# VHH binders against Uncharacterized isomerase mll1393: the designs that were tried, part 14

Target 1, 302 residues: Uncharacterized isomerase mll1393, of Mesorhizobium japonicum (q98kn6)
Amino acid sequence: MQTRNYLLYDVFTTERLAGNPLAVVLDCKGLDTIAMQAIAREFNLSETVFVLPPDNPKHKNRIRIFTPDYEMPFAGHPTVGSAIALAELAGESGAGIFVLEENIGPVRCAVSRHDGAAFAEFDLAKLPEPLQLEADPQAIGAALGLAPHEIGFENHRVAFWSAGVPYVTIPVANLEAAGRIRLDNQAWSELAPRKSEWAFASPYVYCRETVNHESAFHVRMIVPGTPSYEDPATGSAAAAFAGAIMHFDAPTDGISQLWIEQGLEMGRPSRIRLELTVQGGKLASARIGGHAVKVADGKLFI
Below, E stands for the ipSAE of ESMFold2; O stands for the ipSAE of OpenDDE; V2 stands for 0.75 times the mean of E and O plus 0.25 times the DockQ between their complexes.

## First folded at step 4 (VHH)

Design x18 (from x1 with K97A G98Q T107S N108E F109Y; framework vhh_gocatamig_d2)
Fold by ESMFold2-Fast, scan of step 4:
Structure x18 (fold): chain B 302 residues (1-302), chain A 122 residues (1-122)
Amino acid sequence: as target 1 above (302 residues)
Amino acid sequence: EVQLVESGGGLVQPGGSLTLSCAASGFTFSRYALAWYRQAPGKKRELVAGISSGGSTVYMDSVKGRFTISRDNAKNSVYLQMNSLRAEDTAVYYCAAQDYGRWGYPSEYDYWGQGTLVTVSS
């Protein structure tokens, strides 16, 4: 009987049963694409990672990332979770730099300890850019079930940003407003800009008031559809949101680190760290990072 | 491996009919919205018709009442019935699939077929 070891991690969290869950299947040399897809479907998690030997011996590993339905070229929480899992599997964890070969290409990860827990971060391949938003901001708010006075805070306004994946960034007045949002998919479909010729961009709702005093922003990300879904922690959206932060907050030159809390309303509290390197008032580089914690380990009889 | 394979294109006289078929594999077909797009030479690709996982449909104004989109989840197929064809309908027709909401990763997933040519000409 053959067996393959696997690990279950919760990503963007230090606490088990929170964050964005990830399955990491080890020692996948000899496993074909059909088998990997079938295993990902069996786990039925947002993503499952398969660990392979690296093609370049200077790199840590190759990883392949699958949803239950298809293979992905890259994803943020699988990258953070895999970097931490592989560092911990080595028996010792500390400051270190790992390159994970993904289908999009090599991804440079830094693994360290933050607040006594394992932490990983990676550099954004694409910095956020602004996109044209034609929709009335009050109508966008109404599509979320909010009144006009509940949209915006300070100088922040509804905007449209992409760092590879576009998001409508929607400031709301406070935690109470954020907690009451409900996406009207029919109304959203009439207003929202496209992320592609068929799909509409997702709303990324944020406010300055937070549950955790260490957070700079409280956010929710709803994927439109029938039915719509809420994501517990969205690295691609945090990357796009860096554009809104640069535009509205104009952080000073140097390195700024911001914690973003997400997933609280859907019972998967999560924290993403966004790092901004600002030079001459412009974003020079950015990083997405977070913690991950092992939930379980086991064996597949495959 | 996600694949979309279109068929049914060809040459047809103005006023004629064609049925396009798109066979899908490598994903859970019933969870996806599917669409037919077209691209004429020198023009941008445009949405012709779409059908949600729940069966709701959308049509471009110029094809309303002439074209009908449908799906068969048991056969992993989507269809475009085209009636009263006009010279302006001449284009390469593409089948596309999107995942509207997988838990944990809202990405730019657009799965495309290779296209099938429809020529409306006398």
Scores: ipSAE 0.000, ipTM 0.179, lowest interface PAE 10.8, mean pLDDT 86

Design x2 (from a14 with D31R; framework vhh_gocatamig_d2; at its last look DockQ between E and O 0.75; V2 from the best seeds 0.00; counts 0 for: pae E 4.1 > 2)
Fold by ESMFold2, look of step 5:
Structure x2 (fold): chain B 302 residues (1-302), chain A 122 residues (1-122)
Amino acid sequence: as target 1 above (302 residues)
Amino acid sequence: EVQLVESGGGLVQPGGSLTLSCAASGFTFSRYALAWYRQAPGKKRELVAGISSGGSTVYMDSVKGRFTISRDNAKNSVYLQMNSLRAEDTAVYYCARGDYGRWGYPTNFDYWGQGTLVTVSS
């Protein structure tokens, strides 16, 4: 059996003990898929990353991304967190632009310093697209414990968007409404669209009012279940939300950079940067980015 | 009120066959994934087979090729055909309704039947 070092990072945060935690396991030669899955289960975090040598020597590394139960082809905070972790291991020369090989394909990452902390960003492989939503917006609000007048603001309305993983994007009136949501899982299960044959799509609640003056939106994302689970920071949902922003706010041509705050109510404050490149009134490209900080390291005896 | 009622358990010899049925009521059956779980004495409850709202199936490794899950949306029923039964298949079998949750795995099953006992004698 081999011994392997691991790193623990909090992603989408400049502060330790906030953001979305990520385990990064180094030097993974000799681990097969069954072993990687077992290690991801041991950590019991949203995802665990396994770092491997690249197949193409011009690339930085190959990474594999696991939830406790299965391997993912790609995920947002694991990409941001591992890019920063690998750059920091390489010291000053590790910053810059490099490619991480993921099961979805090569992912170009940019790592830099932003406000005195490590920052990484990557291009979305798939831009958001609208999906048909058949459920009554007031019924959706009731499943969150909100009255009809608390759903919507300005011209923003409930919608269904995907940039790979679909989310029901739910505008709410203000921070007070966002803070009171409580998912009625039974009601949600009867009205929600599906994200797959196996699961219902998750609600992504947002409002224009923010706790941090630098943020464009305050959001919450709740995974249905018994019990339900609130995610601290959800990159795939921010990617889908870019579609709602384009549709309802219709930003002018050029590059817009937006900070999205998440996780405040559940006690892990997080910030995701969404960059939108608009050409001819349409979204030409988008980037997801954020900070990450090292929390711990250690050794696995496996 | 959501209800799941299993039937079809019993005593069979090794190598034999048995069909379990689960009648569902109190919800829009076609919208949900259904699953069969089992629990042997002294062991944790484990997933045996699942079927999605669209008819896709999953099986634990030890039952692949021997067990078949199916559903009949018109009858609000899910079935487990068990062939080539072995002594280790002895357990109480439970029907469950739910989704693959935050990790995309079956711990989000929120309603359970009372169970039906399957005994495979050596």
Scores: ipSAE 0.239, ipTM 0.657, lowest interface PAE 4.1, mean pLDDT 89
Fold by OpenDDE, look of step 5:
Structure x2 (fold): chain B 302 residues (1-302), chain A 122 residues (1-122)
Amino acid sequence: as target 1 above (302 residues)
Amino acid sequence: EVQLVESGGGLVQPGGSLTLSCAASGFTFSRYALAWYRQAPGKKRELVAGISSGGSTVYMDSVKGRFTISRDNAKNSVYLQMNSLRAEDTAVYYCARGDYGRWGYPTNFDYWGQGTLVTVSS
């Protein structure tokens, strides 16, 4: 039996008990995959991160990300949360750039402080691309409990985008409409495209009306299932959503930053910063970023 | 209403073969993943095999090379061909509709049938 320290962070928030919860297990040298999986199941969070020494000494750390059921190659809030956690552990108070080794490959992370709060961002490995949506937009709206006139605003229409993970992006009229959404899982499953061989794509609902004036969009992401699961903050969806923004809003050349508020209706408010670099009317690069705050620390006796 | 009805279970000798069938109704069959899982006496229910809507398959390690899951969308049916049966394969086998939401992993089901008993004994 060994003693290992662990940290709990809430990611994409500056407030404890908001955003995405994350467990970070430190000094995981000597743990095998079976043990890591079991520990992830014990925490029973969407993701648990296990921190290892890097393979390349120029990198900061290797991290392995586990859901309660399987190991995954990459996830947004685990990357952001881990970056912040590791920076804080190292006593780094200023801005810094380092690389985290993940199963997907090396991920460049930038950590900084904004108004005293820790902030981390990473470059998207893949830019968003449009996918074909065969489903009727009105039917998609109906599956969420929305009337036809509540779907869309300005020139925004229902679309299907992927930056590695595909999402059905669904513009809605306003906050009231967004707040009324209830996913009919059966109806959704009957019409939604797939994100994988085994799962339907999730709806990513958004409107321009926001609760916080600093936010550019108000969003909800609901994972289909019985029961369905609403996510406080979804980095992969924000990445996909960059495609929709480029397509419908056509931002001017340069660097633009926009905040996406999420998780308000489900009681875990969060914010994701999406940074777009536009050149020649095309998305050249994008970054996902957010805050994270330590909510707990402890010891594992395993 | 979603319904799954298993058939084909029975008594078979070790080394024998058996084919299970499951007839589905009440939903668009071709859009869903299907699976077989089993529960032996005193043991927990376990996933035996799964098949996606696209025809991808997954198997538990102990049945790889022996069991084959397949589907016929025209008949709204899923099948489990079981070869080289062993005593440890004895269980009630259930047909299930896949509900792979939160984790996107073929381990969740929202509907299953009443089950069919498979007994492997000499």
Scores: ipSAE 0.500, ipTM 0.795, lowest interface PAE 1.0, mean pLDDT 94
Fold by ESMFold2-Fast, scan of step 4:
Order: C-alpha cells, then structure tokens, then sequence
Structure x2 (fold): chain B 302 residues (1-302), chain A 122 residues (1-122)
C-alpha cells in the first residue's frame, strides 16, 4: 500500500467554499497514467492536478491535469491553484516567479500577495484571435432563452474568440438578463460553432452591470451537454474574452487590470483578474490571475 | 424529435461478418458525432467506435482492425462494418448521438437508439 498526500484548494477566490475547486495530488513520481485518471474520476472535479518532479531542474515542478474522463494539455484554474499550493507548501511567501511544466509546455507563473491574500498569475501563451461566426445573433440569444433586445449593449456584439480554446462571447443587456439565461442544448448544437470535431463551443455570457463594484464585467460560462454544466470560473474563457475587450472597448496604450466576476448564479462566487498590456493600440501581452485558498488536506490510500 | 433506429443485427458464425446501420432523424445529421456502443448481458455499456462530424474515428482496442465505422450524411446514416466476429462480440449494439458534454470527450453521448442484437454462435 502506498499513500499520497493531497490538497484541496478553491481557486479564483479568497473565501473557502467559493471559486473553482481543485484537488492537487502531491509526490506523484511512480504513479502511472491509469492510476491518475482513476483518481481524477474519484475526486469528480472539473480538473485534478498531479505534481511530479520537473524535467528541467531549474523549473518548479511538472504538473499533469486530468478531467474525470481525459488528460488536458493546459488549464487556467489548475495553473493558478497549483502555483499557490506549491508556493505555500514550500513555505514561500511574498513575490516569487517560477515555471510549471505542463503538457502544452512551460508556463511562467508569478506568485505574490494581493489584498493580504495569496495570488498567482500566468502569461498567456496565445493571445486572443477572432474566429468566423456564421450563426445569427438573434438565434444565439433565443438558444439562451433571451429576447433580441436583451442581446448586446453599447457597441458590443456576439463574437467568436480563441486564446487556445474557442468561446462564443455573448454580451447581454444587464444582470437581470444574465441571471435568466437557460441553455437549450438542442438549439445550441444546431447553430454553435465547433470547439473541435467532437464538441461545440461554449457560450460566455457577459454584461457591464456587476454585483461587486470592483468588477469590470459580470460573466457566466456554460458547457453544453445533457445536462449542461456551468463552470464557476474559467481562465481560458477570460483569455479569449480579452479579444472582445480589445475589439469593442479599444483600451489605451499601457497596462490595464480588470476583475471579472463569475459563478454567482451557480453558487460559487469567483473573481478572475485579466491584465492587458497594450502597445500601439494592439494587445502585446496578457495575464490571467487570481487568488486561491486551501480548504482541506488529506491522504489517498493507493 | 431526435430518433436513432438501428438495424442489421442477427445471428452469425464465428469469423463471419455483419454490417449494422443506424438511421437518424430530428436533427442536422452532418453537425454531430455518432457512435456505436454495445452491452453484453450483465455488463456495462461500452464504446465500440465513434465518428466525428469531420470523419475522424475512434475504436476500442479489442475491435481495432476488425470493425470500421463510417457515415453517409446524404442518407442520415452511420454504419458499423464488423469482420472476424468472435463469441465475445455478442451484445446489443446501440447507436448514439453526441458531440458535447462537460469536457467534450467522445464518451459523452446524449441520445440512444433502441438497440440491435448481435449473436455470434455456431
């Protein structure tokens, strides 16, 4: 019998029992892929992380990220949560910069304290790119249960963006409209663009009206399915959304930081910080960041 | 209404061949991935083969090289060509429509047909 220690973190939050939960399994050298997949299925969280020694000794660690069904090359909340968990486990506090080796490649992370809480951010490997969207915006709104006048605000329009993972970005009139969305999976799958040959792109619904006065946008992200699944905080979608912000809001040159609130309607209030570095009216670089807080620790008997 | 109707099952000798067909209606067929699952008595349903909207395929290890999944979008149909059949291939075979789920993996299928029985026996 071997044992493995694990940590449970809530990511994109300073408050326990909020945010996007993450299991981090430690000291996974010698654990095979079949065992990692089985453990991820047992936790039954969106993603579970397995910590391994780094291949490059100058890097902090290698991590592998599993959904209950398959292994992922990269994911945002696992990266933020793992960076904070590993820094805290090592007794590190204050500013720190290190690299996590992920299947997509090395990911540069910065860990610090923000507003008295642990905070991590990572550089986007891919900047957002616009994709072709052929679906009628009114039909997209109807698939979410909204009337035509409830889709859009200001100059913002339905669009399709990817910073590695594609999302249909859907502006809605206000918080009340955002709160009433209900995804019709059959209608959505008949009109939505593809994420891959096997899956349709998810809607990322946003509005300017917010619950928290410090937030720039209020958002919801729903993964289509039967049943559909609402994610509490989605870093890859925030990264894609940077494209919509650049296109419709055209921020001035310099560094802009904005907070995105998510997960309120599904009972897991979360906050993601998006940092945009704009040069000559173009996005030069971007970062996704957030807080994480430890909820529990324990042992797996494997 | 989404409907999937399987046909082509039957009794076949070990080493023989069968072609299963699934006729689909109630959705835009070309947009969806489709799959064949099977369930033997007392066992869980398992994925046999899948085909994406773009024609990419996936197979369970025990049928690779023996079974071939294909689709005909003009006929709203998906097929499973089964060669070199073995006694352990005996099961009810189900056609499934999917293409999305929580993680977008081809095991997340949302509509099923009634099934067609395949018996491999002498």
Amino acid sequence: as target 1 above (302 residues)
Amino acid sequence: EVQLVESGGGLVQPGGSLTLSCAASGFTFSRYALAWYRQAPGKKRELVAGISSGGSTVYMDSVKGRFTISRDNAKNSVYLQMNSLRAEDTAVYYCARGDYGRWGYPTNFDYWGQGTLVTVSS
Scores: ipSAE 0.530, ipTM 0.780, lowest interface PAE 2.0, mean pLDDT 90
ESMFold2 (binder alone), look of step 5: mean pLDDT 82; pTM 0.834

Design x3 (from a14 with D31R R97A; framework vhh_gocatamig_d2)
Fold by ESMFold2-Fast, scan of step 4:
Parts: sequence; C-alpha cells; structure tokens
Structure x3 (fold): chain B 302 residues (1-302), chain A 122 residues (1-122)
Amino acid sequence: as target 1 above (302 residues)
Amino acid sequence: EVQLVESGGGLVQPGGSLTLSCAASGFTFSRYALAWYRQAPGKKRELVAGISSGGSTVYMDSVKGRFTISRDNAKNSVYLQMNSLRAEDTAVYYCAAGDYGRWGYPTNFDYWGQGTLVTVSS
C-alpha cells in the first residue's frame, strides 16, 4: 500500500477559508500522468500541484500543475502557494530565494514573512502588452449589466492586455457598480475578443474605490460560460492589468508596490501584490506576490 | 432564442456511414466553437469531436480516422461525418456551441441541442 501526503492551502490570503484554494500533493515520484490527472479531478479545484524532485539539483523542486481536465504549463496561485508550502515544509518560511521547475521553464520565487505571515512572489516571464479591442465600450458595459456612465473613471478606459493570458480590463465607476455586475454570456460572446480559437477573453473589472483602505484597486474576474463563474484571485489577470496601470497611471521611475483586492463578491476575500519596476517611464520588470495559509493536511491512499 | 437542431441519426449496420448535421440559430455562429458529444445508456456524456472558430479540430481517440467534424459558417451548420461505424458508437449525439471553459478545454458548453439517436446494430 502506498500513501502520499497532501496539503491544502488558501492562496492570496492570510485567513483560512478565503483566497484561492490549492491542493499540493507531495512526494510524487512514481505517480504517472494518468494518476495525477485523476487525483486533480478528485480534488476538483481550479488547480492541483504535484511535487517532484528537481531535474537540476540546484533547484528547489519540480512541480506539475493540473486542472480537473488537463495539465497546465504555468499558473500564478499554484506557484505562490507551492513556494510557501515547500518553504514551510523545509523549515525555511523565514526567508529564501529558489527556483521551481514548471513545464513553462524555471520560475524564480522569493519567500519571506510579511506582517507575521508567509509571503511569496515570482518574476513575470512576460510583461504586459496591449492588444487590439474592436468592441464598443458601451456594449461591453451593457453585457455586464451596467449603464454607459458606470464604465470608466478618471482617464481609465476599457482596454485589452496580455502578459501571457489576455484579459479585457474594464474600469467601473465605484464599488456599487462593481457589485452589480452580472455577465450576459450571450452578449459577451458577440462582442468579446478571443483568448484562443476555443474561448473568449474574460472581463477583469476594476475600480479605484476599495473595501480595504490598504488596497489600490478592487477587482472582479469572471470567466464567461453557462454558467459563468467568478475566480477568487487571478494572478495572470493582475499581470495583464499591470499594462493598464502603466498606460493610464504612468507611475514614476523606481519600484512601486500595490495591493489588489479580489473575490469579495463571491465570498473568498483575496489580496494580490503587484510590484512594478519602472525605468525611463517604461516597465522594466514586474512581480506577482501574496500570502498563503495552510488549511489542512492528509494522506492519499494511492 | 438560441437553438441547435440535430438531424441525420438513424439505424445503420456495422461498417456503415452516417452524416449528422446541426443547424444553429439565434447567435453569430462564426464566433463560436462547436462540438459533438454522445451519451450511451449507462455511460457518461463524452466529447466526440470539436471544431474551433478558426477551424482547428479535436477528436476522441476511438473515433480518430473514422469521424470528421466540419463547419459551414454561411449555413450556420456543423457536421459529423461518421465512417466505419461500430456497435460501440451507438448513442444519442448532441450538438453543442460555446467556449471551451476557463482553461480552453471543452468542459462547459453554453448551448445544447435536443440530441439525435444513432443505433449501430451488432
């Protein structure tokens, strides 16, 4: 009989039962791809991580990331959550820089403690780039159930950005407007740009008004579909959103850190830290980071 | 109102052929990915074939080389050409339109037809 330990972490949060949940299966040498996929389907979380020995002895570990349906080359909350989980398991939760081998390639992670809680961040492999958006902003607003005057604030306008995964970034007037959003999937599908040949891009709705005074922005990310569903914390969207921040806010040269709150409307309060390094008015590098907290541990009989 | 209407099902002998058609209305057909699913008695509904808005295709392993999915945007129709039919292909076949979910995999389609029965005698 084999047993394998697993951990459950809530990512992008210091509080259990919040954030974006993650299962981390340990000591996966000897599990084949079919078994990993079946285990990920059993957990039925957006992603499940399987920890393997590193191919390069100088690296911390290799991880493989699975949705219930297929394996991913990279994902943000699995990277943050795995970095914290592995640092805590090794007794290194106080500080550390290490590399996680993912299918996309090596990912450099930094683990530290912030405000007495475990924190991890990683460097973006791709910086945000603008994409063409042909859709009328009023039609975009109507697809979200909002009136034209509720779309936009200050100089911010609807835009389309990608830092590997494309998102339609949609400024809304205030928290009240953000709270009333209901995606009309049919209307969205008639207007939205493509994420791939198989799927439409998701709306990433943001406003300057926040619930937590420490946050720079309040956001929601809704995946189109029937039913549509809301993600509690989306690192790839925060990465794309860095493009909108650079374009509309034009932060000064140096290092800026800002917190993004997400998941409040769907009951999983989450916080993502975006770090921007600006040189000569241009984005030179960026990082996504956050906290994670262990919720549970157990054993798989497999 | 969105509608998908399948046709072309029926009884065939093993080794025979059938072409299923799905006529769509109520949305801009060319923007959507389309798929054929099937469900046999006592079995899960499974993806048989999919075709993207750009014309890329995917197939279930057991039908590769035997089935061909195609689309005609001018006619708002998707087709499944089924050759070398086997008893195991007996099922209700459903046309579906939509996105391939958050991960770009066919997990949750927006619109479904009523289904058309294909029976391959053994």
Scores: ipSAE 0.436, ipTM 0.739, lowest interface PAE 2.7, mean pLDDT 89

Design x4 (from x1, 17 letters changed; framework vhh_8h63_2; at its last look DockQ between E and O 0.68; V2 from the best seeds 0.00; counts 0 for: pae E 5.5 > 2)
Fold by ESMFold2-Fast, scan of step 4:
Structure x4 (fold): chain B 302 residues (1-302), chain A 122 residues (1-122)
Amino acid sequence: as target 1 above (302 residues)
Amino acid sequence: ELQLVESGGGLVQAGGSLTVSCAASGFTFSRYAMGWSRQAPGKERELVAGISSGGSTYYADTVKGRFTISRDNAKNTLYLQMNSLKPEDTAMYYCAKGDYGRWGYPTNFDYWGQGTQVTVSG
């Protein structure tokens, strides 16, 4: 009868039971949208991926990405996790480049090994752009439960950036301040700019002090709501954050790679690599990358 | 103190029209997406219409072309104009506040009022 194999990966991590979990459902030709949405709800993960034959036979696959409630045109950890999963399933080792067809369009993925573990990265389709933020930075801090002196470090200030999905980037003084944040959802929704006409933008809290000495920044990302939800690793937010890095840190021309640690406060330690290619003091291109590790495999009886 | 108070329900003959209203308080109404859901006896709650803070609208296929959602930000009031009513439109109608939540989709509403009963007889 109709069964589908699936893989469970932890993304943005080399360690199982860390990172951002991802279900990858294989061989989904013939599965309709209603069934895909129901399966995503069953897994109840941030996102679930469904693997389909590519429309262009020169591409690796088409993938569709679903939250428990709706289909997404693109998402970072599903792209990284799917690229690694499909490369490993095909028995491919070492460096490889292929295209995943997503609803946003074709996404170029590079799979390699980094520090002895499977690694994938993708080129950003949209570079970060600044957006107007009208909210008082002190009020934003108060909505997170922080005092005014705990908002900001060095020359970094609260800002609003988008590389397709907008985020309010909020510098905090140190790890202690980052650890104490608590989103007052009602206060936030009265202040926050929009992510879309249907949702408010999420806070992306960051500081220079880190737990892992290899990290450039420590971050937390909280999705507003009732209840609010903390995401363990958010590629779209790291992409938007590249704008804040360019604006406040002004990295020199050339290629810069930096690691962002996330998810530690919720027991899902994660690492995202942001690569910036800077030309003439401006961002020419950027990549999001990370590791992923297989946790489980199984079958769905549908 | 957030409150959504629905009103305007009642008994109406098939083919008739009815407007239900929702009075909102305790938040800045103009900032939020608002919606209407309904639940008939023995059935799950379904979202029938949504309106964003910017005025974009969403309608379920079951009501598209017959129902119109609108908002009056000056009065903090949400409306659902229901035309060409059918017996299958009989349900408790709930006002919903949304525009935030994990995924930010028109169907992702997380605060509901007490409801107003609409009964369509034929």
Scores: ipSAE 0.431, ipTM 0.731, lowest interface PAE 2.7, mean pLDDT 89
Fold by OpenDDE, look of step 5:
Structure x4 (fold): chain B 302 residues (1-302), chain A 122 residues (1-122)
Amino acid sequence: as target 1 above (302 residues)
Amino acid sequence: ELQLVESGGGLVQAGGSLTVSCAASGFTFSRYAMGWSRQAPGKERELVAGISSGGSTYYADTVKGRFTISRDNAKNTLYLQMNSLKPEDTAMYYCAKGDYGRWGYPTNFDYWGQGTQVTVSG
């Protein structure tokens, strides 16, 4: 039994009590998987990160990510939040690039300050690819409580994309429609594709109309389940969504930065920055980034 | 209304075999993962086996190589073939319906049957 420091961050936001909450446990040498899992359950947040020394001394740290139920190989807001937390702990005030070791492998992170707020971004390990969607778009809309005319805008249509985790991307007419969605689990289960053998894919609803003028898209992501829950910010979905943007908007060659607002309806506003590098009309690379703010620190006596 | 009705439980000697079944109704059986859990007196309920809608299977380490989960979608029926039974397999066995896979994990269920008792004598 020893004392370990922990930090709580809200990720993909500059506002405390918004975005995705994250616990970061420091100096986790000596903790085994069982202990880490138990601590993650104690925090009872979507993810808890455990910080370890790196295997490669050229890297900054090794991090292990746990849900209350199992260990994850990777997740967006834990990566962003950890990068910012570690940079702040090191007293790094300028822009810096370093590598975090995760179960999926090394993840390159860039940390900087924008308008006094800490910002971190990482490169997508996998670019989005289209998947086959067999479901009727109108039925998809109905499962969310939307009328047929509320599905789609411009040339955007219901689609299925994956950048490692697949999402049903669902364009809707406007903010009013987005705000009205309610996931019918039963209806959804009848038509939704799978993201794995054991899980239905989640709906990622988006519209061009935004609350914040600097945001390019307003989005909602709801995870089917008993009960279902809404995510304040979903990096993996933003990664998949890059595919939809490329397909329907066909951005010109160069670098495009898009802010995605999320979590507004559920009361934890967040923003994800999606950066697209387009070459020859194709997505060459992409980055996901966002802010994070420390909301607490403490000690574990375990 | 959703229903899961287990059957086939009973008393069996150690080393013996038993098959339990679960009749499902009230939902589109073929769309959901299904599973078997068990609970022994004084112990927590534990997942024994799971089967996805696509037929992928999961087994607890304690039953791997001995138990086989299967499903017949045409009959809306779930099965658990139990071989080489041990006294420690004694428990109430519950049929379970998958809960959409909230975490993408085979351990999430949202409905259980009333259970069927399996007793293995030493």
Scores: ipSAE 0.698, ipTM 0.887, lowest interface PAE 0.7, mean pLDDT 95
Fold by ESMFold2, look of step 5:
Structure x4 (fold): chain B 302 residues (1-302), chain A 122 residues (1-122)
Amino acid sequence: as target 1 above (302 residues)
Amino acid sequence: ELQLVESGGGLVQAGGSLTVSCAASGFTFSRYAMGWSRQAPGKERELVAGISSGGSTYYADTVKGRFTISRDNAKNTLYLQMNSLKPEDTAMYYCAKGDYGRWGYPTNFDYWGQGTQVTVSG
């Protein structure tokens, strides 16, 4: 009987049963795209990763990343989780830099390791850019069930940013307001910009007040739909959010590392590290990183 | 109140053509993907064609090259032109409204009309 092994990791967490879950299917040479898509549908997680031999033998592996519905050229927690999973498969301890081949191109990953947990990070391929937002910020807040005075803090305002995938970044007054959001899909559909011809951009709600003292921001990201889906940890949104941070906070030159907490309300606490390298008042580079832990493994009979 | 009202079904000879249409109301038609499904008695419902808000189209392999989906956003109307009809195309044809999209290309349709019967005879 032929089988393929898979791993389950929780990404952006040091604790099992938190973070953003990821399936990693091993030894996928010989699987075609239709099969990979069907397997990703079977797992029904945000993404499933398929590990292949690298095209360039100096690279660690080729990976393909699928949602249940389509293939992604690149995604944040799949890259972090895959880097950690492959490093752990190769040895019990170690730190290293290696390249994962993704549809977007080679991705340089840095993995550091400690007893019981590992951390990985990668450079953003695209820096965030602002996009035109036509919608009234107060109407956007109303679609989340918030009053006008609950939208914004300090100089932060509703904006629209993309580092590949666009998000509507929505500052809210505090944790209490963030905890009360409830997406009205119909209202959202009437005012939101699109991320594609098939889908509306998702709200990325944030505030300065945090639950964990080490966090710079508390965030929530809700994918519109019936039912809507709250993502535990969203790397592409953190990448877009770097633009909002640069625009509204205008951090001084140098390297800063920010922890962003997410997923607390939906019951999967997660932490994403955002590294910003600022030079001449502008973002020169950025990195997304986090921990991941192995949860389970098993076999697919395919 | 969402409504999708199909019309234009009927009996047609194999090799013939037929156009079905769907009048939509109760939502902002132009902002949603729309589609056509079909179901023969005792069979599972099959998505046969879809069209995005921007005009991109999808067709099931069984109808590709023979069916054309289109939309008129000014009239809130969806169309399916069916050519070279075969007896296996016999089914109830349902107009469908797309869900808000969970992650990209059409994954869900969340509202269906009452259907219009298309019967193809030999």
Scores: ipSAE 0.126, ipTM 0.586, lowest interface PAE 5.5, mean pLDDT 89
ESMFold2 (binder alone), look of step 5: mean pLDDT 85; pTM 0.858

